# Ledger of designs, part 6: VHH binders against Protein HEAT-INDUCED TAS1 TARGET 1 (HTT1)

Target 1, 277 residues: Protein HEAT-INDUCED TAS1 TARGET 1 (HTT1), of Arabidopsis thaliana (Mouse-ear cress) (q8lfw5)
Amino acid sequence: MESLLECFAITDGKCHPDCLKANNEQEDYDACQSAALVAVSLISSARVIFKIDSKYTEYSPQYLVDNVGKEEVEGEMDQPSCQYTVGNLLSYLVENVWTKKEVRQREMDQQRREFTVKDCFEFAFKKGLPRNGHWAHVGCIFPVPPFACQIPRVPMKGEVIEAANVSEALKLGMQQPAAARLHLFSPEFDLVGEGIYDGPSGNETRYVGLRDVLMVEAEKIKGETVFTVQICYKKKTSFVKVSTRSMILPLNGDDESQVTEPACLLVDFCIPRFSIN

## First folded at step 1 (VHH)

Design q07 (framework vhh_7qbe_3)
Fold by ESMFold2-Fast, scan of step 1:
Structure q07 (fold): chain B 277 residues (1-277), chain A 118 residues (1-118)
Amino acid sequence: as target 1 above (277 residues)
Amino acid sequence: QLQLVESGGGLVQAGGSLRLSCTASGFTYAMGWFRQGPGKEREFVASISGSGGYTYYADSVKGRFTISRDNAKNTLYLQMNSLKSEDTAVYYCAKEWTYGRSSYFDYWGKGTRVTVSS
């Protein structure tokens, strides 16, 4: 019953206290963590659907958070970065200075570095992913994890396929769940319940922003294509039906990024397409 | 809200065939069949992608069962051949691989009962 998104949203007491404090001082949304979690969910689904994995396998979203968008340098996981063993972990901790300043710097770098679900898919196909149990919250505590070079990664072969519109997205989603981003408006999104989310309804509407979603089904209701998306919003995972009708969105963000032409509530459609054989 | 309704169960003799159907209230992505026999835990039987191009089967049913779908009718099928007494179970239709921990599919309804006699 509990989704991977819901589990990720639940604070794990294993993280350093200052790392958790920094994260908790932000609003309930982190774009990089959201993108990584959606990417892992879709990769796991695709790998089972295409018979690459024999069962649903949980891959590490934290590995994507820690590594996507970084320059390719000598400190990569596949380089000889492991100079510590179980017998000298104390030496590692002393030499790498367990400090609040470094934890804070790590979080600031994470907040500044922006990436999308597409970036996550591309990274996974290039570098592979470790299983969730092998890379969980390591980046919260240490600048270079002990045994990082020995953590096994599952190789992944494939490419990212994008859809430019709803019709193309429907075709992509016929073989597997797809990623998208959803324009959220308050209070309309909070009040949808079992209805269809149809975007802004009036002048009292506030634009919340874009949120990563998993498109898990589609149907026609009164001649209109409607997607059901899985979304984590306000620390709750839910399924919401979303209208695909074109409309002008009253965005109140940056003037340079404001959408003033008719647009869909769902944008940035893509899937991870694995190579088979 | 998606609804799934299973049908086609019944009594059949060992070595016989039976076809199960599952009708959805709308279009679905990946779907599958699960079953639960007397005194057993629920087990995976077969799954199929949204397009029907990819299928996956439990080892116990490979070569005997065929999963298929008709997206125009929003209907999922399970063709069961060479039935054995151990195939006796209630069969459940499930919507796609969910990201939950205790099961990899959501499922609805009471299912459809299949009894294989000797």
Scores: ipSAE 0.000, ipTM 0.193, lowest interface PAE 12.3, mean pLDDT 71

Design q08 (framework vhh_7qbe_3)
Fold by ESMFold2-Fast, scan of step 1:
Structure q08 (fold): chain B 277 residues (1-277), chain A 120 residues (1-120)
Amino acid sequence: as target 1 above (277 residues)
Amino acid sequence: QLQLVESGGGLVQAGGSLRLSCTASGFTYGMGWFRQGPGKEREFVASISWSGGTTYYADSVKGRFTISRDNAKNTLYLQMNSLKSEDTAVYYCAAHSYYTGKDFSPYDYWGKGTRVTVSS
């Protein structure tokens, strides 16, 4: 008894892995998917905390992946192209049947802007979000659902609040979860286990890059603030305690003239602050 | 969506021990145990943060009960030692599906409860 949209969601799960870009970090990392997933989790949490939603409601991360950072078509239309309705979907499929190869070629040929969790929040507040299951991109079959203009979006009223430092980030996290990005070093991150991730420790340390995280707890350990973050890394979701100490980070790894800068492992703190009226 | 299922309740003699478990069908943030004895209102027993780094206990159970969690199994535990007749109650598992910062927000998911009877 699945709807057409639910059937599209099921199909998407089969096609998507073949269309992901290869990642030199030994994972199928997609920055846009990562940002969208974190953003949706934080929006859903904030909406139940502020009693805007009566229960935890899942919103579509795929809508953000498909629409954030996309160049506007001259600005003459606010909505995506919508030549077809649900009622004439069969006509669309006949005219626009694309193979995985054709979808992949189009994706490779399109210069899409990469986006952050903050960009996702700003987009959601400007355009709203559909519920999860109402917007399911079919991955390798179509670039955009043929009935996109008919999919209802939930209006979002609010603004993005950023924190410039750990002290401000702690205040943001008092009433709702917050987003951040984590500087990831290998093998230190792989070896942290139940301990505290404190960044690079020596030779054979490689900078992996920034990863979107959800801040879930804050605590004091020996006078220092430690955040527990949820992170998806190498296809595994894990929770890691992260030091907030300022330290010198080797943010590039290959040149012998490596630059080091005093920095915090966690950066780019922000929350979606919803209006209560 | 999220379901909490308690287990481990039963009849135990005063001075005995019992371990309660609560299995969640998905991810949870903070979790806690509450209880409701005969003719009483529901009262707080213990809570634990997601990481296990922060725990809180009601004064009536401090030193006797230990709360813990196994996040890999999505399971919360309550180890109850030195049980008293006053500990007789239905014990409820509760969870936050979202991060609350400090424990100011009400729990949004609850189990159906498991009965503990302490006889003398």
Scores: ipSAE 0.013, ipTM 0.395, lowest interface PAE 7.9, mean pLDDT 73

Design s01 (framework vhh_7sr4_2)
Fold by ESMFold2-Fast, scan of step 1:
Structure s01 (fold): chain B 277 residues (1-277), chain A 118 residues (1-118)
Amino acid sequence: as target 1 above (277 residues)
Amino acid sequence: EVKLVESGGGLVQPGGSLRLSCAASGFTFSSYAMGWYRQTPGKQRDLVADITSGGSTKYGDSVKGRFTISRDNTKNTVYLQMNSLKPEDTAVYYCAKYSDWRGTYDYWGQGTQVTVSS
């Protein structure tokens, strides 16, 4: 099937812009792509830590990008054993071999919901996930071919556990890596190096936005809790130590909006908690 | 889907002016901060200016007092008025969409070339 999908991808031209393998000029992943990448990393880690998988298994972030947040169509089959027809395949070939620019543009303008890492975990527990090799290619094709419904998914059983604060997040992180979102400020984030990222430091500070991260380690430095996070920023993956101290964050990027409630640089803590046994 | 289309770039003499425009579609424009960045070959992108949904502005040190960012929510467009242009302003200028809950700079435009001849 992979050879057939490769043929369709060539005929379809460039991958859909939301595809992780798309040839686009974006310097960074968008929020949905970042959430999906963080979610599969944490699912893979949890599954090997708790011996659900016998070894580290890569699941498809593209499947999450393609499917999370989309409304289910009434009457459509959503099961691993669904069948496609010759008519469905012919329609797919016509659309991809003899498609018009207007048709492609209308479909590319189709609305889809935004989603978070938590949404990804909830989706995985509801629908399961294919392994990376089974869906990494399919999601690059627009429209997705009808035989994609036959691609196997690994069932996932569990629930999402959230932490309301740093203390609760620390307890979650003792058992497995956790998800969080990090408030980025420039140039402070770019200048951290081997130091501790502690947020905005002056008038030259610009709020960059939130970025999904994996919290992989916690330690106390000079009496304060510090998390080491794995972050993908501008398509570079790095490890950064982050302060958990509360501070006033200028989240709207202007001087008038900087008088907000003290907040932590790390927010939205959660883990995928798998059912054991 | 989100689209950002820049226009207004070109060749100009030192001391001249240009006005860049960025036409946005596929999102609720008035709810998001917008920015302009520039990139010289071989270097990372640098902040030129940004503007919040509320209209507050911030500028890079090298352009402060010379460039003005503005927005028109009725036209879904963000503008960069560039005055007193210098050879060192030569770069590709990119429009960017911000989103606090989605992470940094969700989308970039295609870029528009500005060349200040000397």
Scores: ipSAE 0.000, ipTM 0.093, lowest interface PAE 20.3, mean pLDDT 74

Design s02 (framework vhh_7sr4_2)
Fold by ESMFold2-Fast, scan of step 1:
Structure s02 (fold): chain B 277 residues (1-277), chain A 120 residues (1-120)
Amino acid sequence: as target 1 above (277 residues)
Amino acid sequence: EVKLVESGGGLVQPGGSLRLSCAASGSIFSSYAMGWYRQTPGKQRDLVADISSGGSTKYGDSVKGRFTISRDNTKNTVYLQMNSLKPEDTAVYYCARGSTWYPEGYFDYWGQGTQVTVSS
């Protein structure tokens, strides 16, 4: 996969028909899927930029969705059923081995976990990642891939580097794209086009929420730092220039939980910093 | 999988202008960095210009101020506007697609090239 959207769109023949139907009916990726897609995109980019991989290599976002945030003792890749052999591969491919009740239970369990792009990077550095073709694609929640205990993972050596503000984020992004989250406001975000997204403009503004983005460029426009971000929103991938000026953000309501201090539209900056031999 | 087709090359007098086009197919164009390289027989390819998925541009030192790269994501096309052409600009010009949206990554896919000749 060469983009976040392409990674989701490809069916690998392992996805149950009911799972494919559910994927097609989704309006947008959920937060965990979005974090995983951003994370693998940034890992793939960093690995090719620093010549760890000889070409852009696609890693599995669904492996992150399935495994990040679970207790270490559970260890799905360490404890999956190894009863799946070459002799029973046909049964796995034809029957998918799951009941609709089991699919529903797995989906509900996945919805209970919360994790960030940073969590995805930490997981990848700790446990490695399989290539995209060796695990289920994003949104395919059953059945457990055949020979899960035997699927090779590419080891990852490195650490997560965070930035607390725009100035630090600029330094992180000098050699590789970086992760961030973007505060979306409607209709301002929908109306940006090729302009600069500058957040809420006044009356009739609705807060949509945070979305995971890739920061791919930085430039100065009229003395202000502007980041170009890649965002997948409602399953459409686009590039948007985002203002970094401080502003008061109406994130929800007017009580004590409301943000009353100036804040940036972009928050939670981090990168996967690979160790080079 | 990915196909790049260049057009717009030809013979031009010194001081003239040409506009090269590169039509891309086979993948989501807007997600990738695009570039133009040039090559004379027996020499390596040199960067002319590149453009990120977000529109930031970089130019080779010999063409700065004379050439402009741009992209149209609705047409899946990248352009190179060449002004004030010099005999030294004579080369085969290649369109390239990057492996990522970031230009400093890799360029994995190349067109067949289009000849530009600058002579009297």
Scores: ipSAE 0.010, ipTM 0.332, lowest interface PAE 9.8, mean pLDDT 74

Design s03 (framework vhh_7sr4_2)
Fold by ESMFold2-Fast, scan of step 1:
Structure s03 (fold): chain B 277 residues (1-277), chain A 119 residues (1-119)
Amino acid sequence: as target 1 above (277 residues)
Amino acid sequence: EVKLVESGGGLVQPGGSLRLSCAASGFTFSRYAMGWYRQTPGKQRDLVADITSGGSTKYGDSVKGRFTISRDNTKNTVYLQMNSLKPEDTAVYYCAAETYWGSPLYEYWGQGTQVTVSS
């Protein structure tokens, strides 16, 4: 089974590793792929922290991309008697693997629902996750192959814990890395370098949007809490110190009715909290 | 599996310099905070320096201004540049990987490398 999945991976780019890479802040930014990658990183970290896994174990972000946000038929993926025949597999390969990759990718995009890192955590706790090697080469094929029901999933027991503010988020981060979303403004974010990203300067600023980040460190600088976040932006993974001070964020273009209430650059704090056995 | 392998220790004279390296394997290095600790016989391990996955650094008071920690995520390696070495810096230096910031507990430890500062 594992060798069969490997055959998909080597098939002329249809399941090549490159088709699974996230592109941030180009025309090709993929929010679902970004959320899935952040979620898997944090799940893997939490499982080592709580000694559920004996070592850092990589789980499949593509499983999340393929399955989160879809309507669920209860027990569909959990059937004890999987429908797997050579005929069904051959039909699947002809219709879905050996056709144009661009057509398959387009259909995947059409089927995908919008989802967040929190949605990914909830899905993982509900369904479990396969290890990266067991699903990595399946996700660029749509629909899922008939043997997918036999791919082993690791059970995940736990719940999502959210933080409503910076103080709560700081406490979450003391136990494990946390997820957040960051309001990006150009050119300020592009120019931050080794400084502290403090949002829009008001000098020809464009709102780029929210981006999923991993909060990996917190420190106090001149009495202010500053988080260091890991972010993938414009095909580059970087680490940025982010201010937590409240500020007016111009999230809309030309709109006099836009919110003027101060807000934090970082929002939507959460962690995957695993159950103690 | 998971391994941290230190190198670069040795005998050096006071005022000298050494660069320690720690090669990591078996985990996604870029997602871990990395640290250097040291231990003298009969004492507990003390923090020398740490570096988060984000690149933020922290130093023990006795080494601040003399030591620099850095990391190369492409090589899965963390470094400790030690300058202006003193006899009191003599210790076994341990590389450690931790799964989150703010914790004094490290998940993985290397076997250690001896640094001796002696005339």
Scores: ipSAE 0.000, ipTM 0.185, lowest interface PAE 11.1, mean pLDDT 73

Design s04 (framework vhh_7sr4_2)
Fold by ESMFold2-Fast, scan of step 1:
Structure s04 (fold): chain B 277 residues (1-277), chain A 119 residues (1-119)
Amino acid sequence: as target 1 above (277 residues)
Amino acid sequence: EVKLVESGGGLVQPGGSLRLSCAASGRTFSSYAMGWYRQTPGKQRDLVADIYSGGSTKYGDSVKGRFTISRDNTKNTVYLQMNSLKPEDTAVYYCAAEFGSYYSRTDYWGQGTQVTVSS
């Protein structure tokens, strides 16, 4: 079954829209796909850094897209998947393949439901994660993946640690890469190149929105803390240096003067901290 | 100028309790990670407990389950509640306001307060 799921995911090439959101780079930004991808990257990194995994192991972002924010299902209560064996798999496939209405309903539910990298970490620590090959395309093809209750999930033991500001985020980043979200302004972000991204600078500035990033390095430049972040933007993964200088950000014309802490281009800092014996 | 002042140290019997306080002055530390470290003569300073401004905590293995760190940003103060004290907890306890990574660390430190666990 695990080999069947991997073969189906890799070789079929016939993806529903939900699979394309999670498994391929999209022109349009999808917040859930972004959060899930960042979360599994950081989980994989932490697990190899702390020697929980002997090598870098890819976990399923599609599993997070499919399951975060939904009611908990007891394993024994997943009746279709628990009831089906190899001998009656054909019956399952006939009865449980996505209809056009079910695909549309799932797309509507994905648009309605939003979650963060933190939500992904909390879900992984609560439920575990399957490896990518065990939960790739199947979750977006079938309303309930065949043998879902039997798909192996790797237990994840730990907790989410948040930082409210740059100073705390630096402490988080001392042991492992950390998650954050970055306020993007165009054209300033497009024009950074090898320089330091320092936010909006002109009248032609447009706020693009928040993007999930991995913080991979920190340094001081001219007395200011600068983070190097990994980001996927406009179908390209790149490393960008970001200023942590406090500033008032023109978020759709909003005045952030009411914030109690300095406004920063980077927000929502967190890490997955795994338990060690 | 910036100053961290520890208080609440002293002599206590094994199994007893102490509460340490660290009062910060000269600036607000609400955005800083605050921590407690301890040092025995001739040894390196060891992490006892850290608390982030959002309230998340981290403890050293030897104190987990016995010590509790907390903060009050309104009073610019951090606390360490120490329960079930053991002779091996004897050390000078330092308050720190922490900013930095391995490559670019900036810390503010208190002068330390002595904790002695002995009969």
Scores: ipSAE 0.000, ipTM 0.111, lowest interface PAE 17.8, mean pLDDT 71

Design s05 (framework vhh_7sr4_2)
Fold by ESMFold2-Fast, scan of step 1:
Structure s05 (fold): chain B 277 residues (1-277), chain A 120 residues (1-120)
Amino acid sequence: as target 1 above (277 residues)
Amino acid sequence: EVKLVESGGGLVQPGGSLRLSCAASGFIFSNYAMGWYRQTPGKQRDLVADITSGGNTKYGDSVKGRFTISRDNTKNTVYLQMNSLKPEDTAVYYCAKQLGYSWDRYFDYWGQGTQVTVSS
């Protein structure tokens, strides 16, 4: 029994080794990779739920990592021509060989670029997505893979729908899974186990940051709405129950004079809403 | 309005077979994934099997090769055929309807459950 997000994490590691390599001694967290994996998981789920795809179909998270946020900045020199064919593939490889310094520079440029699950959905609806494998085979050493214009993309017709609060998020998810982001606090999150994660509880609390999650269940516990989310944290995919109570979150320090409005631990709810018959 | 009614549970000897049925009403059955979960005393609820609206199936590791999930959209019914039953299959079995979220895990409506006991 494995989660949808875990399946994509396994597939991604196998298909995209160079682009997903850990580059520093900090936690192996990549915001763009996280957003792309959640986005393709939700797109695949929505497409099978609404019978757009006849079976669960894996789309390329690497395509999103490589292309989201690039359209407005790319020049002609940054995108390979459709002129490269089977007969001149060797010409492309010779002309577009990267040095070790250039490969590292590209990796750094990709790390500087930030995008969200919402950005991924908007990109997919605008450009379509290739199936996994069709994009993965050339690795991340090229700005755009050779014959990119010939790689089939599945058209995506729809729009992104956002929810501003928990009640709207429940309505959003009535027909399909939803994305959200979770405010993580340590050690509370590490110690939650089978309990309910309810955020910061002590003076030794450290804010870890936001993490993309997939909302998988909603239930009432002692009259309160609780979401179960799938999250990948410290290289482990797990299910965590999360409180939806509004609370003051110590994102930059906490004291009794704080006048910040209460916030939910879960924020940034959205879904890909596909056009159907 | 949503209603799930399980049937077919009972007492069987090891090696026996049972077929569980879940009659659904109050929603457009063909549009939703359906699943079977089970719960033993002192343990968490575990996925037994699920089936998507498109007919794709998933099974829990302990039941693969022994259990088969199927659906009949004309009868609004999901089935679980249980073969080669073992004492460790003893549990309350729950039929579940997808909320619209996940065909693997996210189910918002549950039946009353039906007891399956594998013993002499």
Scores: ipSAE 0.000, ipTM 0.177, lowest interface PAE 11.7, mean pLDDT 71

Design s06 (framework vhh_7sr4_2)
Fold by ESMFold2-Fast, scan of step 1:
Structure s06 (fold): chain B 277 residues (1-277), chain A 119 residues (1-119)
Amino acid sequence: as target 1 above (277 residues)
Amino acid sequence: EVKLVESGGGLVQPGGSLRLSCAASGFTFSSYTMGWYRQTPGKQRDLVADISRGGSTKYGDSVKGRFTISRDNTKNTVYLQMNSLKPEDTAVYYCAAHTYYSGLPWDYWGQGTQVTVSS
C-alpha cells in the first residue's frame, strides 16, 4: 500500500512553481483537470444557491477525471454483490498501482481522454458525484477500484443549459455563476491588470489557447457588456474583466496571414440547472 | 493584492510544540479553504492539514493526532498547532488558500516559515 499512499501524499502537496521543472514563466496546464475543477465548483455553487445542499459541499473532481469519457459497463457500479475487501484492494494495488506497466498505461490513457465542462455536467447528472472525501483529490489518477460501487454518490437531477451568445449568457448568469472558455493572447492577458482584457492588440501577439473560466459578474461600462471571470493562468488565480466586443481573432499561429471570422473572446457558455421541485 | 503571511516558525527541541499563524488579506477569507503544506529542499511539497469553509479538516498521514488546524474568520487567520514535534517535521511550512471556484491549480501561496526540530 506504500505506492498508493505515496501518490496521494504527492497530490495533496502541490509543488511551488519553482519546483515543477518548468521555469516560473511556464504554465503547467491540464485541460481535463481544469474542466473537472470548474465543473465541481459550479455544481457545488448551484446546489447551495438553490438550497439543494444545506451547506457548501465539495464534490470530487477526481471522480470526473477518472470516469468521464470512459466506456460504461452497465450495472457494474451498482451491483449488490460488490464488496470492499482487503483482497480486492490488494488486487487493485498489484494490477494498477505497483506495476510500472499499469502506471504507464494510466498516464497514456489520461492524456488521450478529452472532455469539456459540459461533458462533466452531463456525466454528473447521469451518474451522480461522490463527495471529495469519498474519492481522491485531483492529480492522483487511478483506475476505478473494484469496490467503487460501494462509494457513496450523491444523485444529481438536472440538465445542462447552453448559451449561444452574450445576451443569452447574461440570462444564465443572473441566478448562478456560469462556465465559459476564454481565448488567451500573450502579452495582452499578462498586462491587463485591473483593466479590461480586449484580446490581441499588436505586432508581438501570440495565441495561448482556450482556458476554462467561471463567469462571476456582469456590468455595463460605457455601454459595453463586460464580464468578470475567475481564471487560473501561469499558477495565479485572478479575476479579470473581459470585453464582449466581436473581433477578428488570429487563432492559428501557423499562418499569420489567415483571416479568421469575427468572434467573442468568451465562448461555450453553460450552467448546470438543477431540478428544484 | 492577495497576501498570505506566515509566522510562528523557529527552532524547537524534539517533543516540543509550536503554533503557526497565517494572516490573509486581499480576498474574502471566509469563502476559501485554507491549508498548510511543508517542503524539504529537493522534494515536492506535502499536505500537512487543510480546513474547509464549513470547518471540515484533513491531515497528512505523518501528522494525524499530533497537529491541529483551525481558523478564525474574524481575524482572517488560519492556525496550525504542532505538538510532539519530531526531527522529521523539520521543513519550510507554507500557507495556502483554495478559491471558492477552484482547487489546487488555483492556489495562493505564502512565502513560507522555517520550522527546525533539533536536539
Scores: ipSAE 0.000, ipTM 0.133, lowest interface PAE 13.1, mean pLDDT 71

Design s07 (framework vhh_7sr4_2)
Fold by ESMFold2-Fast, scan of step 1:
Structure s07 (fold): chain B 277 residues (1-277), chain A 119 residues (1-119)
Amino acid sequence: as target 1 above (277 residues)
Amino acid sequence: EVKLVESGGGLVQPGGSLRLSCAASGFTFSTYAMGWYRQTPGKQRDLVADITSGGYTKYGDSVKGRFTISRDNTKNTVYLQMNSLKPEDTAVYYCARPGIYTSWQGDYWGQGTQVTVSS
């Protein structure tokens, strides 16, 4: 049972991407942390399915949170910071220990970036990814990661494949799990339980927003295609069956002034397609 | 290549127990739902139990409270613990990784294992 939360059970730190921040039950959803977690789960899954990795290998979502969204500059180094060596660690600790204020500022700066699962896949294919244990805590207590240039990155060769509709998404999902985003409506999503989430009922419906999901299964129920998705919502990782029928969605959440668009509850389908080399 | 191999079937007396195992290979087992289905001659294949990648389970009405589905992601194996077996549980039991078309049409099926409940 692959759970986003289970993938990080052995790694500690406030800088780790998660759907919700560890010490605050009322913390807002963090889209970048969610995107990074979904991206590494799908990369790990694809790499073992296509026998690039001999076993399921955990890659670092923290590396994506720390690095995606930084613009490429002419003359900028390809490698992480090489400012410090093992021999000058004491100098580093004297000069560069973060205050609580600086740690908090970094967390806020990470939240100010906006990136998607697709951005994460593109970044991984361009730069590679370190294994989870190698990058899990590098930025959590230090303003400049020590020995960052010595942290190995696994090269990733491939491309992002997107699907524009459910039919194309079914083709993507046949041999590997796929990424998507799900339109959440309250109270309908909260009341689904073991049933099928079929979007807004209209009366008393409020739009919550988009959430990143893993599409792990598809089936036909009463002639209709239904995807099973893994989602982290309100600090709970769960599996939910989602209808794929096209419908008019009230995306601004106000019944009296709603903007309606013909849409699927699931959008933004993509996969990491690895070159088998 | 996707491969599902069932084991653990056999002959048991009413009230007995059996544990079925399905060893999976060729895909990322932990990210897929797995299921057990059964078929008797002259009837269509029906759901016995399924388990999602997150561990959520569903059971057919006739087996609720008697059968338990579980999975071990480190061994890439799904199990069906069958207790309080009845003659009407006699069937060929199939392991499946469910497909994209119907809950009874898996992407991949095992070859099946016979369970017979009689004296």
Scores: ipSAE 0.000, ipTM 0.133, lowest interface PAE 16.9, mean pLDDT 71

